# VHH binders against Putative glutamine amidotransferase MTH_191, part 28

Target 1, 304 residues: Putative glutamine amidotransferase MTH_191, of Methanothermobacter thermautotrophicus (o26293)
Amino acid sequence: CGIAGVVYKDGKLHSVGADMTRMLHALQHRGPDSAGFAIYGGLGLEENDYLLNIEVKDKPGLLDMVKETVELVSPIGSDEVIPSVENHIIYRCRITLESFSQLKPLIMDIDSIDDVIVLNGSHSFEMIKDVGSVLEIADRYDTWSKKGTHAIGHTRFSTESIVDRYHAHPFQSYIIPDITVVHNGQITNYWKIREPLERKGHIFETNNDTECIVHYVADKLASGYSLEEALEQSVKDMDGPFSYIVGTPQGVGIAKDQLGLRPGVMAENDEVFAVASEEVSLREVMDTSEVEQISPGEVRVYEI
Short names: E, the ipSAE of ESMFold2; O, the ipSAE of OpenDDE; V2, 0.75 times the mean of E and O plus 0.25 times the DockQ between their complexes.

## First folded at step 10 (VHH; framework vhh_vobarilizumab_d1)

Design g6 (from g1 with A35S; at its last look DockQ between E and O 0.23; V2 from the best seeds 0.00; counts 0 for: pae E 13.4 > 2, placed apart)
Fold by OpenDDE, look of step 10:
Formats: sequence, C-alpha cells, structure tokens
Structure g6 (fold): chain B 304 residues (1-304), chain A 119 residues (1-119)
Amino acid sequence: as target 1 above (304 residues)
Amino acid sequence: EVQLVESGGGLVQPGGSLRLSCAASGFTFSSYAMSWYRQAPGKGRELVAGISSGGSTDYADSVKGRFTISRDNAKNTLYLQMNSLRPEDTAVYYCTARIWTHSGYSDYWGQGTLVTVSS
C-alpha cells in the first residue's frame, strides 16, 4: 500500500484535499482498491460538535433507525447521504455532545445495529475512506475542494487486507481527540503490543494491526509523550516491516521500522513538510530536489 | 490560572530514595494526564514518567522498576517515588499537566525541583 502526509507550515487553510488526492494518485499502482483521507483544520465545527461518518446498508428503514439511535443522545444538526458502491450508503451527520467522552459510547451504540458500521467520529478533521480508485473516491466525496492545514492519506492493495470501508485506512483512536494513522506493513509482535493496551482498558474493535498502532501512539500521547517520542518508542517496541504516518490536530509524523523494510521519504521547505512511501508522491506538492530518504528506525515529525 | 508546584527534591546518596510531590491547582486535575520530566545539566528535557487521567502509567526505560508515578485526585497532587537513585538521575524534575482540546494540547509546567545524587 501507499501512504502520504502533508503539512502547511503557516497554519493557514490550503487545498490539502487536492494535494493529498494527487499524492495518493501518484501511489495508485500500490493500491487501486481503496483509499482514505484525514484532512485536518478545515471543518470549522463549533465547540462540542462532531461529524459522524456511518456506513449503512441500503435497505428500507435502516437509515431511520440510525438517525433515531443518534437522536437519543444528540440532535442531528445537519446531515447528508453519499451514494456508494455495493448496496451501501455513507451517512454523514453533525451532532453535538456535552463531552468528548460521550463519543465512543455513541459510536458503540450505533455499531450495535445490524448492517451499520460507524467509520469514524471527529471534530477537527474530516475522514474520507471508501472502495475504488483515488480519483473515484475524490469525485464521490469532492475531496478536491476540501481545505485544511494538513492531511494524511492511504491507498490500499487488495492482497494486504480486507477491502472494505471499515478496514480501510485511516484508523482512528478515541483515547485522545482526533488522532489517525495510515500504515504500510505488518506488526509481527501484534499481541505483545495489544495486550498491555487492553490491560490499560483500551477497547479494540478489530484485529487489524493498524488499529493497534493508533491506540499505541494515542496511549503514549495521553501519558505525556510528545508525538516524536511516541513514534520513537513505537519503533523500539514494534517488530516487523512497517512504515506509518500519524495525523493529529497539530501536525503529522512518520515512523519507519528498525530495518527500513518499508519505504519512506520526506521533503521539506519553508512552506511545506511532506512524507510519503515514494518520491513521486512528494513531487505533487514540492520540488523533488529537496527529497531525502528516511533512514531505518528514524522518525520525522512536524507540528504547527 | 493553572499552577503546578513541585517539592521534595534534595541531595541524596547513590542507592537512596526520594519522593517528589506536585501540587496542582487552577484546573480539573482528575481529568487530565500528568507527567514528570527531568533536565540534567547540559542535556535536553526528557520524559521520566506519565500517568493518564484513568491511572495508566508509563516510564522511561532508564527509570523503569525504580520510579513510581502516582496521583491523588482528592488532593490534586502528583507523586514520583524514586528508589535506587543513581548519579545519572541528577536533574531538575518538572511536573507537567497536559490539557487536551480538539485543536491539540497545551502543556503547563512547574518551576522544577532539583534532585542531586552524589556520594
């Protein structure tokens, strides 16, 4: 699969949706089956407002059931239905909660409905992930027009994992607000990493090692680690071939396994910090004369 | 106003023990993660131990098994029990509160307390 991230250093709104679309399209040969985006800084939601993305099977009455479930906890401020493939729709709705701690329980309630899966809930970033090519998805969700300060993205090849929206990257953790991960690789000591997190009370929804990564990083951040420190520690603790990119409301970070078994490159100038699986992705947002190879075991972080 | 006040530092011999305290005020202490950092002379600040709002703990490898971080939410106080102290543990120790928002987090620091481990 291919992964990418981009940060505009000035903290202003840029066309990061378009940028990430181009970056991921350049990596299309690595993952034509699905793609995903986390676009930060452009939602402009009011305090305590959240955006939910929900996969709903297209059958009579099911969407109404979803809405009723949501309305038990929060009024729906605005909503939209996005047509998708495979007899499913993506339902997006804006909600208001009293606290962040209410988000995960609500998600779990919605997930309990048959043929319904909550893809994510967020405040400071927009999640877009679906099956299809990068360009198809970009058109479907109008990713081209999305503004933000920074973004991460993923394109998936079918041999690597299940091709569906729920298992598509990015993965989000609700340990802390609005953290996401896109991942290229495999954590070979998965259970060694997961078990301590579970002992701490963190709930896993899947057996996907990408979910483990985002919970790991989120847990470190919640404990007081900086993003850089969290990523450095992950490189020490996690085994196997991997490269992953983390998104937070503050910025982006990339981590490469100790042996450098998965690709990772970076470019940086006065305006942009960018990371990706391949140089061709970076060329979409900056001059390639500034590209450098990320060393084995190395992490790179930029926070606005 | 967020305020953090460290205490308990001092001079101790190698192998000795100290207990640091951090009195917190100006925020809902029980809702946020707390951490201890230290900065040795000529070195950068490093994380020593962290504790989440839920009580989950983590430690730097260099202090694992020797130091214990804990909190008393009723007293709004953070603690660091330091056992088997070594000369390399000599540093100014800082208490920090990490306050999360949807736009990121802000860290608040105390003034620090000096720990000197020497024969």
Scores: ipSAE 0.464, ipTM 0.757, lowest interface PAE 1.0, mean pLDDT 93
Fold by ESMFold2, look of step 10:
Structure g6 (fold): chain B 304 residues (1-304), chain A 119 residues (1-119)
Amino acid sequence: as target 1 above (304 residues)
Amino acid sequence: EVQLVESGGGLVQPGGSLRLSCAASGFTFSSYAMSWYRQAPGKGRELVAGISSGGSTDYADSVKGRFTISRDNAKNTLYLQMNSLRPEDTAVYYCTARIWTHSGYSDYWGQGTLVTVSS
């Protein structure tokens, strides 16, 4: 698997969708089975508006049921249908909620419909994740045109497992708004991390260790930790060969396990900070002769 | 919208007690640390007490042993029990939270409740 992140330091809109597409394509190996993007800063939603991102089996009447369920809570503002593969569509709609706390309950109501899976709901970032190659997904969603301040992304290639859109990275937690994680490696003690979080009321939808990471970081942020402090604590608490990138509305963070066994590189100039699993990915967004290896146990945060 | 509404302030004699309450809405209360701050006349705001989402507490030295912070997650309410009050405790008391929003962390403050300790 490959992970990447890019941040523009000036806090202005840049072609981060194009950047991330090139970065992920450079990481992609023969036979990829999924890719995902979280693109921050460019959605331009009004206060209290959210973008829902819903996988719907392409069969008569089902999309109408989805719309009916959404409309019990909010009028649908703008929407679109994106045809996808495997007899599915991606339905995206803008809605208005009274507060963030209404988002997860709505997601759970929609998820109760057979053959319907909510991929995410968000305010400040666009999540794009699907099955297929990076370039197929880029064409399907037009990632090339997406503007923002920063982005994170992930590619995965076939390994034998059944892969679907929901289990693709990035993963998101709904304890706080708009936090995402992409991850390379594994958290070997994830049950020990998960159990305290469940006792605090975090609800896990999967057994994926990346979901454990995003909930852990969200919990620490909600408890008053800075992002840097949350990541530093994660390195102490989590075992296994891992590297992960966290996306937030303010920027990105990266953490690497204490043994430093997963590849990871970063580079920075006056305009941009970038991280990636491999140097060829960094070269897509930065002309650099100075590429740093991410050190064992290293945490690094870049916030705009 | 996030709302924090304090109540329970008033006039009390030295050595007396008051209990402050803060009703919270517009966020998942149980997931966030909460704090009380105070601002005495002519002074800056200072931390009085904090409580984590898991119930761990911390206190300013000036109030240790006299004040107790607590929370009721079922009622979305933060409390401050103030005992053995002194004239130096006279201040406006604010309920606060640092809450993750679409723009990142934001600090939220109630409107404050006045506590006056005087004979």
Scores: ipSAE 0.000, ipTM 0.265, lowest interface PAE 13.4, mean pLDDT 86
ESMFold2 (binder alone), look of step 10: mean pLDDT 87; pTM 0.871

Design g7 (from g1 with T101D; at its last look DockQ between E and O 0.01; V2 from the best seeds 0.00; counts 0 for: pae O 10.5 > 2, placed apart)
Fold by ESMFold2, look of step 10:
Structure g7 (fold): chain B 304 residues (1-304), chain A 119 residues (1-119)
Amino acid sequence: as target 1 above (304 residues)
Amino acid sequence: EVQLVESGGGLVQPGGSLRLSCAASGFTFSSYAMAWYRQAPGKGRELVAGISSGGSTDYADSVKGRFTISRDNAKNTLYLQMNSLRPEDTAVYYCTARIWDHSGYSDYWGQGTLVTVSS
């Protein structure tokens, strides 16, 4: 698997979709079975608006049922249908909610419709994740044109096709707004981390290690930790070889396990901070003469 | 304007107690997480204790069992009860608020109150 992140320090809109597309493509050693992007800062939504991102099987009447369910809660603003593979479409719509806390319950209501899966809902970032190669997904969603302040991304390498959009990275938690994680490696004490979070009321949708990470970091942030402190604590509590990148509306953070067995490099200049699994990816967005290896146990945070 | 004003710092002997207060204004206090940080001379800031909007607490290992964070939502006030004080607790203590909205969050800091633990 390959992970990457890019942050523009001036807090202005840049072509981060194009940047991330090039970075993820450079990490492609063979045909990946999925890729994903979280592109922050470019949506421009009004304060109470959210973007829903919904996988719908392509059959008569089903999309209308999805729209009717959404409309029980909110009028639909702008919307879009993106054809995808395997007889599915991706339906995106803007909605208005009274508060962030209404988002997850609405997602659960939509998920109750057979052959419909909500991929995410968000305010400050666009989630793009699908099956296929990086370039196929980039063309399907036109990632080349997407602008923002920062982005994180993931591509998974496989010898066989595995078709599952929902389990592609990034993963998101709804404990706090718009937190995402992409991850390379394994959390070998996963159940020890998950069980306390479930007792606190966290609801896990999968058994995926990455979902555990995003819930853990979200829980610490919700308890008043800084992002840096949350990540520092995660490397103390979590076992196994891992590297992960967390995205928030304010920036990105990276963490690497104490043994340091997974690859990771980063670089920074006056304009850009970038992180990736491999140096070839960093070269897509900056001069890499100053490339730094991510040290065992290292945590770094870049907030705009 | 979000405003956090700490008080209650001072000079105390080892083994003594102090109670810090943080008066908050300019936001819906009951809706957001609050925390205490401290900064000793020559060191970076460190988390001391945090409390969620729902009252769940978390403590740094160095103060667990000795310090108690609490909040009074009716008075918009955050507290830190500091018992069994040690010389290594000497620091400027800062009240912080993390204010979440639909687009993310902002962290706000008070100006700090000095606690000196010395004979």
Scores: ipSAE 0.005, ipTM 0.392, lowest interface PAE 10.2, mean pLDDT 87
Fold by OpenDDE, look of step 10:
Structure g7 (fold): chain B 304 residues (1-304), chain A 119 residues (1-119)
Amino acid sequence: as target 1 above (304 residues)
Amino acid sequence: EVQLVESGGGLVQPGGSLRLSCAASGFTFSSYAMAWYRQAPGKGRELVAGISSGGSTDYADSVKGRFTISRDNAKNTLYLQMNSLRPEDTAVYYCTARIWDHSGYSDYWGQGTLVTVSS
């Protein structure tokens, strides 16, 4: 799989949706599979407002049930239905909560409905992940027009075991607001990492090691670590071949395993900080003469 | 052509020590991660220890505290110091190089060297 991230240093809105689409497309060497985006800074939501993305099977009455469930907790301000593949729709709705702590319980309530899966809930970023090629997904969700300050993204290869929207990257943790991760690799000591997090009360929805990464980082941040410190500690604690990119409302960070078993490159100039699995991805947003290989065990972070 | 040649294996008593060597050629040795794997009779190949191009190391739980992986970039040689050897350490030990670039990676393997721990 391929991962990418981009940050505009000026903190202004840029065409990061288009940029990330190009970056991910450059990494997609095979046919349609899955891809995902986390685009930060462009939603412009009011305080205490959140955007939910919900996968709903296309059957009569089911969407109404979803809406009713949401309305028990929050009125729906605005919503849209995005047609998708495989007899599913993506329902997006804007809600207002009294606190961030209400988000996860609401998500769990919605998830309890058969043939319904909440893909994410967010305040400061837009999640886009689906089945298909990068370009198909970009067209379906109009990713090309999405503005933001920074973004991360992922594209999957067909050799992966589960290809669906729910298991597509990015993964989000709800330990803290609006943290996401995209991952290329495997955490070989997965259970050793997961167990302490579960003991702290963190709820895992999957057995995917990518989810473990985002919970790990989120937990560190919640404990007072900087993003850089959290990533550095993860490199020490986690085993196996991996590169992963984290997105937060403040910026992007990349971590490479201690042995450098998975590829990772970066490029930086006065305007842009960019990271990716491969140089070809970076070429989409800046001059390749500025590309640097990330060393084994190294982390790179840029926060606006 | 990438070549990896292991040496140093043999018969040793429990509690004994051995030092394995892997001579590497055909690539820029100092730029790539190296590792030792082993395969016991009737079992699959498993990671023993790895070392990054920068010298960072990782070990299987079963060998932590007993084995040390190191490298001499000037000699293009990978080492595995094995102390406090146990019968369960009996296996063919393989040297491997993870050679990768921006387009992907490939693993290369040596022929292996047999380590037998027996009283």
Scores: ipSAE 0.005, ipTM 0.255, lowest interface PAE 10.5, mean pLDDT 91
ESMFold2 (binder alone), look of step 10: mean pLDDT 86; pTM 0.861

Design g8 (from g1 with S56N; at its last look DockQ between E and O 0.01; V2 from the best seeds 0.00; counts 0 for: pae O 13.0 > 2, placed apart)
Fold by ESMFold2, look of step 10:
Structure g8 (fold): chain B 304 residues (1-304), chain A 119 residues (1-119)
Amino acid sequence: as target 1 above (304 residues)
Amino acid sequence: EVQLVESGGGLVQPGGSLRLSCAASGFTFSSYAMAWYRQAPGKGRELVAGISSGGNTDYADSVKGRFTISRDNAKNTLYLQMNSLRPEDTAVYYCTARIWTHSGYSDYWGQGTLVTVSS
């Protein structure tokens, strides 16, 4: 697996979709793959608008049922159908909600439809995750044209025949708006981290380690931690060889386990901060001889 | 205009207790996460305890089991019950309020109240 992040320091729109596509392509290995992107800052939605991102099996009448369910809550603004593989489409629609608290309940209502899975709903970032190579996904979604202020991304090699878009990174938490995580490695005390979060009433949709991380970070932020403090505490609480990048509307953060067994590098110039699993990925977005290794137990935060 | 006013600080002996209060005005209190930070002389600010808008709490390792954060949304007041106080708890304690937006978060700070733990 490979993870990457890029932040433009001036807070303006840049070609981060193209940047992340090149960074992830540089990390990709042979064989069946998946890839995912969270592209922040370029979605351009009005304050109470959200983009729903829905996987729908390609069968007669099903998309109409999805639209009807959405329309019980909000008129549909602009929408789009993106053909995907294995007889699925990706349906995207802009909606308006009275508050963020309506988003997760709507997602759960849509998820109750057979053969329909909501991949995410968001305001400040676009989530793109699918099965295939990075370049196949980039063609399918035209990631090269996507603009933003920062992005994070993930690639993985799957050795299993069954492919699953929902479980690809990034993972998102709905504890607070628009928090995402991409992750390499393993949280070996996963259940010990998950149990307290569930006791607080947080709902887990999967058994994936990365979902555990994103809910943990979001919960700390929701309790008043700074991003840096949340990441520092995660390194103390979580066991196992891991590195992760968190995306927020304000920027990115990285954390590496105390043993430092997963590779991770970062670099910075006057315009850009970048982080990646491997140096070849960094070189796709800046010309640099000043690569910094991420130390065991280190956290780093860049907020615009 | 957001206003956070701390009270309840003072001098206390080791092993003693204090209760801090933070009166809030100028915003919808129930929609904000609230927290207590502290700053000891010559050190940076550190989180002590936080409470989400939904009432979930979290504590720094150094205060777990000794301190309790709570909020009264009807009175727009945040509290910190501090028990079993130690000299290392000596600091200025700040009330903070955080609003989450889709552009990130905004934090507001009170002026602080001094807690001194000394024999």
Scores: ipSAE 0.380, ipTM 0.758, lowest interface PAE 3.7, mean pLDDT 88
Fold by OpenDDE, look of step 10:
Structure g8 (fold): chain B 304 residues (1-304), chain A 119 residues (1-119)
Amino acid sequence: as target 1 above (304 residues)
Amino acid sequence: EVQLVESGGGLVQPGGSLRLSCAASGFTFSSYAMAWYRQAPGKGRELVAGISSGGNTDYADSVKGRFTISRDNAKNTLYLQMNSLRPEDTAVYYCTARIWTHSGYSDYWGQGTLVTVSS
């Protein structure tokens, strides 16, 4: 797997969709099966509006059922259908909720429909994840034209795991607004990490250790940790080979396991903060003369 | 205007106990996470304990098992029960509110209350 993140320090809109596409394409040799993006700052939604991404099997009447389910809670302001592979469509719709706390329950209701999976709901970022190569996905979703302040991304090579959109990175937690994670590695003490979170009432949708990471970080942030502190604590608590990148509305952070068993590099100048699995990815957005190796157990964070 | 006012600090002997309080106003208390931080002389500010809006708690390793953070939403008050106090717990303790938006979060701070643990 390959992971990448980029932040423009000026807080202005840049072509981060194109940047992340190039960064991930550079990592494509590690995984052509799926790719995903979280692009922050460019969605431009009104207050209390959310964008839902929903995988729907291409069956007669199923999309209507999804719409009806959504409309029970929120009117649909705008929507679009994106053709995808394997007899599925991606349905995107803009909704309005009274509070963020209503989002997860709505998602759960929609998920209860057979052959329907909510990929995510967001306000401050656009989620793009699908099956296929980075370039195919970028074309399908017009990722090239997406603007933002910062983004994270993932490419996946599946050796044994099921390749689907739902399990593709990024993963999102709904403990706090608009937090995402992309992950390269394995958490070997997964259950030790998950159990305390479940005891706190956090609901897991999968058994994927990446979901555990995003819930862990979100829980720490919800409890008063800074992003840097949350990542540092995760390095202490989590075992196994891993590198992961977190996205928030405020910025990006990367963490490496204590032994540095998974790759991670960083480059920074006056304009850009960038992190990735490999230097070749960083070359897409800046001069490689500025590249630094992230040390084992080290975290790096940049918030706008 | 968000206001946080800490109280309950003072001088205590090692092994003693104190209970800090933080009175909150100017925002919907029950909707947001709260936390206690402390800053010892010559050191940086560090998280001691946090509590989410839903009541989930977390603690620094140094205070785990000795300190308890709690909240009373009806009173808009945050508490820190400190037991088995040690000299290294000496610090100014700050109450903070973490206000979330979809653009991120902002922390608001109280004036702090001094806790001195000394024989």
Scores: ipSAE 0.568, ipTM 0.820, lowest interface PAE 0.9, mean pLDDT 93
ESMFold2 (binder alone), look of step 10: mean pLDDT 86; pTM 0.859
ESMFold2, look of step 11: ipSAE 0.342; ipTM 0.734
ESMFold2 (binder alone), look of step 11: mean pLDDT 86; pTM 0.857
OpenDDE, look of step 11: ipSAE 0.000; ipTM 0.197

## First folded at step 11 (VHH; framework vhh_vobarilizumab_d1)

Design h1 (from g8 with T96V; at its last look DockQ between E and O 0.01; V2 from the best seeds 0.00; counts 0 for: pae E 7.5 > 2, placed apart)
Fold by OpenDDE, look of step 11:
Structure h1 (fold): chain B 304 residues (1-304), chain A 119 residues (1-119)
Amino acid sequence: as target 1 above (304 residues)
Amino acid sequence: EVQLVESGGGLVQPGGSLRLSCAASGFTFSSYAMAWYRQAPGKGRELVAGISSGGNTDYADSVKGRFTISRDNAKNTLYLQMNSLRPEDTAVYYCVARIWTHSGYSDYWGQGTLVTVSS
């Protein structure tokens, strides 16, 4: 697997979709099976508006059921259907909720429909994750035109788990708004990490250790930790080989395991903060004359 | 204008059979996927069976082995043969067509036909 992140320091809109596409394509050799994006800062949604991404099997009438379910809670402001592979479509719709706390229950209601899976709900970032090569996905979703302030991404090679959209990175937690994680590695003490979170009320939908990471980070942030502190604590608490990148509305952070068993590099100048599995990915967005190896157990964060 | 008109519903005893029909017009029937849905009283709509333009079929687990979806393209008609009917099959049954365009697709629904399974 390959992971990447990029932040433009000026807080303005840039072609981060294109940037991330190039960064992930450079890492394609690590994962030709699926790819995912979290692109922040470009959605421009109103307060209390959310964008839902929903995988729907291509069956007549099924999408209408989804829409009806959504409309019980919120009017649909705008929507689109994106044709996808394997007899599925991706349905995107803009909704308005009275509170963030309504989002997860709605997602659960939609998920209860057979052959329907909510991929995510977000306010400040656009989620794109699908099956296929980076370029195929880029064309399908037009990632090239997506603007934002920062983004994280993932490309996956099928070695450990089922390749599907639902299990593709990024993963999101709904404890706090718009937290995402892309991950390369394995958390070997998974249950030790998961069980306390469940006791706190975190709802796990999968047994994927990446979901555990995003819940962990979200929980720390909700508890008053800074992003850097949350990541540092995760390095202490989590075992196994891993590198992961977190996206927030404010920025990006990367963490490496204590032994540095998964790759992670960083480059930074006055304009851009970038992190990735490999230097070749960084070269897509900046001059890499000053690339830094992220040390074992080290975290790097940049917030706008 | 796309029109779907269901017929064939009625009262039937448990274990009985019924055949529903959906007459389609206003589009090239043979080119598009069709489906049957049902809605029981107080419940949400659920997929019963689907059939592709090519004739591939799929069924809900609850009706598999008992119901058969088919189509007659020459007659622009969709069918649902329902055998071994059960009280839990009581519902309004809807015919649905999915019509693709360059900008996406639209699902069209019939008015529905009531099937009541009761002793």
Scores: ipSAE 0.084, ipTM 0.624, lowest interface PAE 2.0, mean pLDDT 92
Fold by ESMFold2, look of step 11:
Structure h1 (fold): chain B 304 residues (1-304), chain A 119 residues (1-119)
Amino acid sequence: as target 1 above (304 residues)
Amino acid sequence: EVQLVESGGGLVQPGGSLRLSCAASGFTFSSYAMAWYRQAPGKGRELVAGISSGGNTDYADSVKGRFTISRDNAKNTLYLQMNSLRPEDTAVYYCVARIWTHSGYSDYWGQGTLVTVSS
């Protein structure tokens, strides 16, 4: 598997969708695959608006039932149906909520519908994840045209059904708004990390260690840590060979385990910061003479 | 306008106790996470303790078991009970509100209150 991130330092819109597509494509070497993107800064929603991203089995009447459930809470502002594989569609719709706290309850209501899974809801980033190669997904969602300030992404070899879209990276937590994680490796003390989060009342929907990471970081931010402090604490608390990239509306953070066993490189010039599992990916977005290996236990944060 | 005003700092001997308070105004206090940070002379700011809107707490390793963060949502007040104080705890202590918006978060800082732990 492979992870990548790119940040434009000026805080303006750039072709980060194209950048991330090239970076992730460079990390693919066998198919069949899956890929995922979190593209920040370009969604352009009005205050209190959210984009819902919903996997719906393609059968008569089901999409209407989804829309009716959404409309109990919010009028649908704009929407889109994206045909996908294995007899599913991806339904995306813009909604308006009084506050962020209404988002997760609405997601849970929609998730209660048989053959329907909410992939995410967000305000400041677009989540794109599906089964297929990076280029197939890029065509399906038109990632080449997506603009933003920063992006993170992930590729992996996948043999699971289309319901595996939900388990693809990025993972998102709703403890705080719009936090995502992409991850390479394993958290070998996963259950020790998870137990305190569950004691605080946080609900885990999977046994995936990447969900554990995103909830951990979100919880630390919700408890007053800076992003850098949260990542530093994660390296102390978590065991195993890992590298991860966290995305927030303000930027990205990177963490690598204390033994430094997972690959990772980064580079920076006056305009761009980039990180990737492999140098070939990094050089898709930056023509620099120097790259840096991410050091064992290193944490790095770039906020715009 | 968000305002945070700390009080309760002062001079105390090692092993002593102090209770810091932070009066908050200009936002819906009960909806947001709060934290205490400190800055020792010549050092950067560091997290001491945090408390979520739902009351879940977290502590820096250096203060676990000695400090207790709490909040009173009816009085819009954040507290830090500091026990078994050590000279290393000498710092300016800041109240911080983390205001979550649709686009992320912003931190608002008080002016700070000085705590000095010395013989």
Scores: ipSAE 0.037, ipTM 0.568, lowest interface PAE 7.5, mean pLDDT 87
ESMFold2 (binder alone), look of step 11: mean pLDDT 87; pTM 0.863

